# Ledger of designs, part 3: VH-VL binders against Uncharacterized protein At4g14100

Target 1, 181 residues: Uncharacterized protein At4g14100, of Arabidopsis thaliana (Mouse-ear cress) (q67yc9)
Amino acid sequence: DEPVPTPWPHQFHALMFMNYSGDLSMIDLWYDWTNGRNFNIIQEQLGGITYDLEWNNGTSFFYTLDESKSCRSGQLEVGILRPNWLDGAKYLGQQNVSGFLCNVWEKVDFIWYYEDVETKRPVQWIFYTGREAHIMTYEVGAVLEDEKWQAPVYCFNKEKKSLSTKGALSEFKGYKEKAAL

## First folded at step 4 (VH-VL; framework fv_barzolvolimab)

Design a40 (from b10 with heavy chain H57Y)
Fold by ESMFold2-Fast, scan of step 4:
Structure a40 (fold): chain C 181 residues (1-181), chain A 122 residues (1-122), chain B 107 residues (1-107)
Amino acid sequence: as target 1 above (181 residues)
Amino acid sequence: QVQLVQSGAEVKKPGASVKLSCKASGYTFTEYYINWVRQAPGKGLEWIARINPSGGYTYYNEKFKGRATLTADKSTSTAYMQLSSLRSEDTAVYFCARDLKYSSSPGAFDIWGQGTTVTVSS
Amino acid sequence: DIVMTQSPSSLSASVGDRVTITCKASQSVSSNVAWYQQKPGKAPKALIYGASTLQSGVPDRFTGSGSGTDFTLTISSLQPEDFADYFCQQYNNWPYTFGGGTKVEIK
């Protein structure tokens, strides 16, 4: 009778602290399964902001609003993470993490997922790449205003930029593809 | 054309320091990390350090910590590595190489500079 | 530090030959391995990342395989331009480490 991971709510906002071998960032994650969209707003500790806007039809934009006005776009066969994307994860037992008693699961070569036993909220997850997401806030039912889910105009005028992404999927798009397996 | 162009060869005496440059063009400088790798004559590759040009945040191989200093200038899309207290064993070709931030394979270098030869001899 | 051991250190081959180079990690590196080609006096050129994903623009006669500790780079039907040094690299752990290299030379 092993615990099973809690399906994600259809909509939520999470502020996450990310650590990748000392490279620190804060991410505003807006998950919106109901409207088929997902948004990661990535603020590097001492750097710029990168926007990862994804649609359930597979359309994705990875862009910056700084002077470079960069944008990578793509069409993937997989959409955003389903609420039940942790189905099939292997239970590893319990661990205390940041003051929470957590149930821990693993998907080999993808993720280790930590969930608070009491509230069922995610506490942290660690990707196979070594990137650690620490969930600082978790607001079930929060939705970003519709008008904010707009890629800038240069994402549609920069088809050359898509070609420049040869052989390099964004990390978050890679996770999405692994979750679909 | 995406490219990294490095500064010219340097000849130094033991105990000196050297500062190498790596100028990026053809891509958004702040979307990629810049790594520094060296190769002694007839030997393999050795990773030195990485810089995030967006914030200037650096990560060093412990072997080079305290001797290597990485910086980056966003206005000129140029990364720099200064190596101090040079020894004869530092004689090598030094390469800069990029890897994509938030990539599915961080640490895989897709584009490399042509290399800068540094010779340390008395 | 993770040690990457390549074998052989050198090999002689003829055009059209199938060439196999192996790389062994001292501990598991998942699939976080890249392969590079280097010609004399030149910078390394990326061939493979993620153990098996071909870099854009690289001929499909190059294939990578493996996971965990054992990795292989294969060149089917060796071409004249393939005579070079080849290096594996792990990027699973800091510091990133490279194999000692394999020289593929003309027979």
Scores: ipSAE 0.025, ipTM 0.648, lowest interface PAE 7.6, mean pLDDT 87

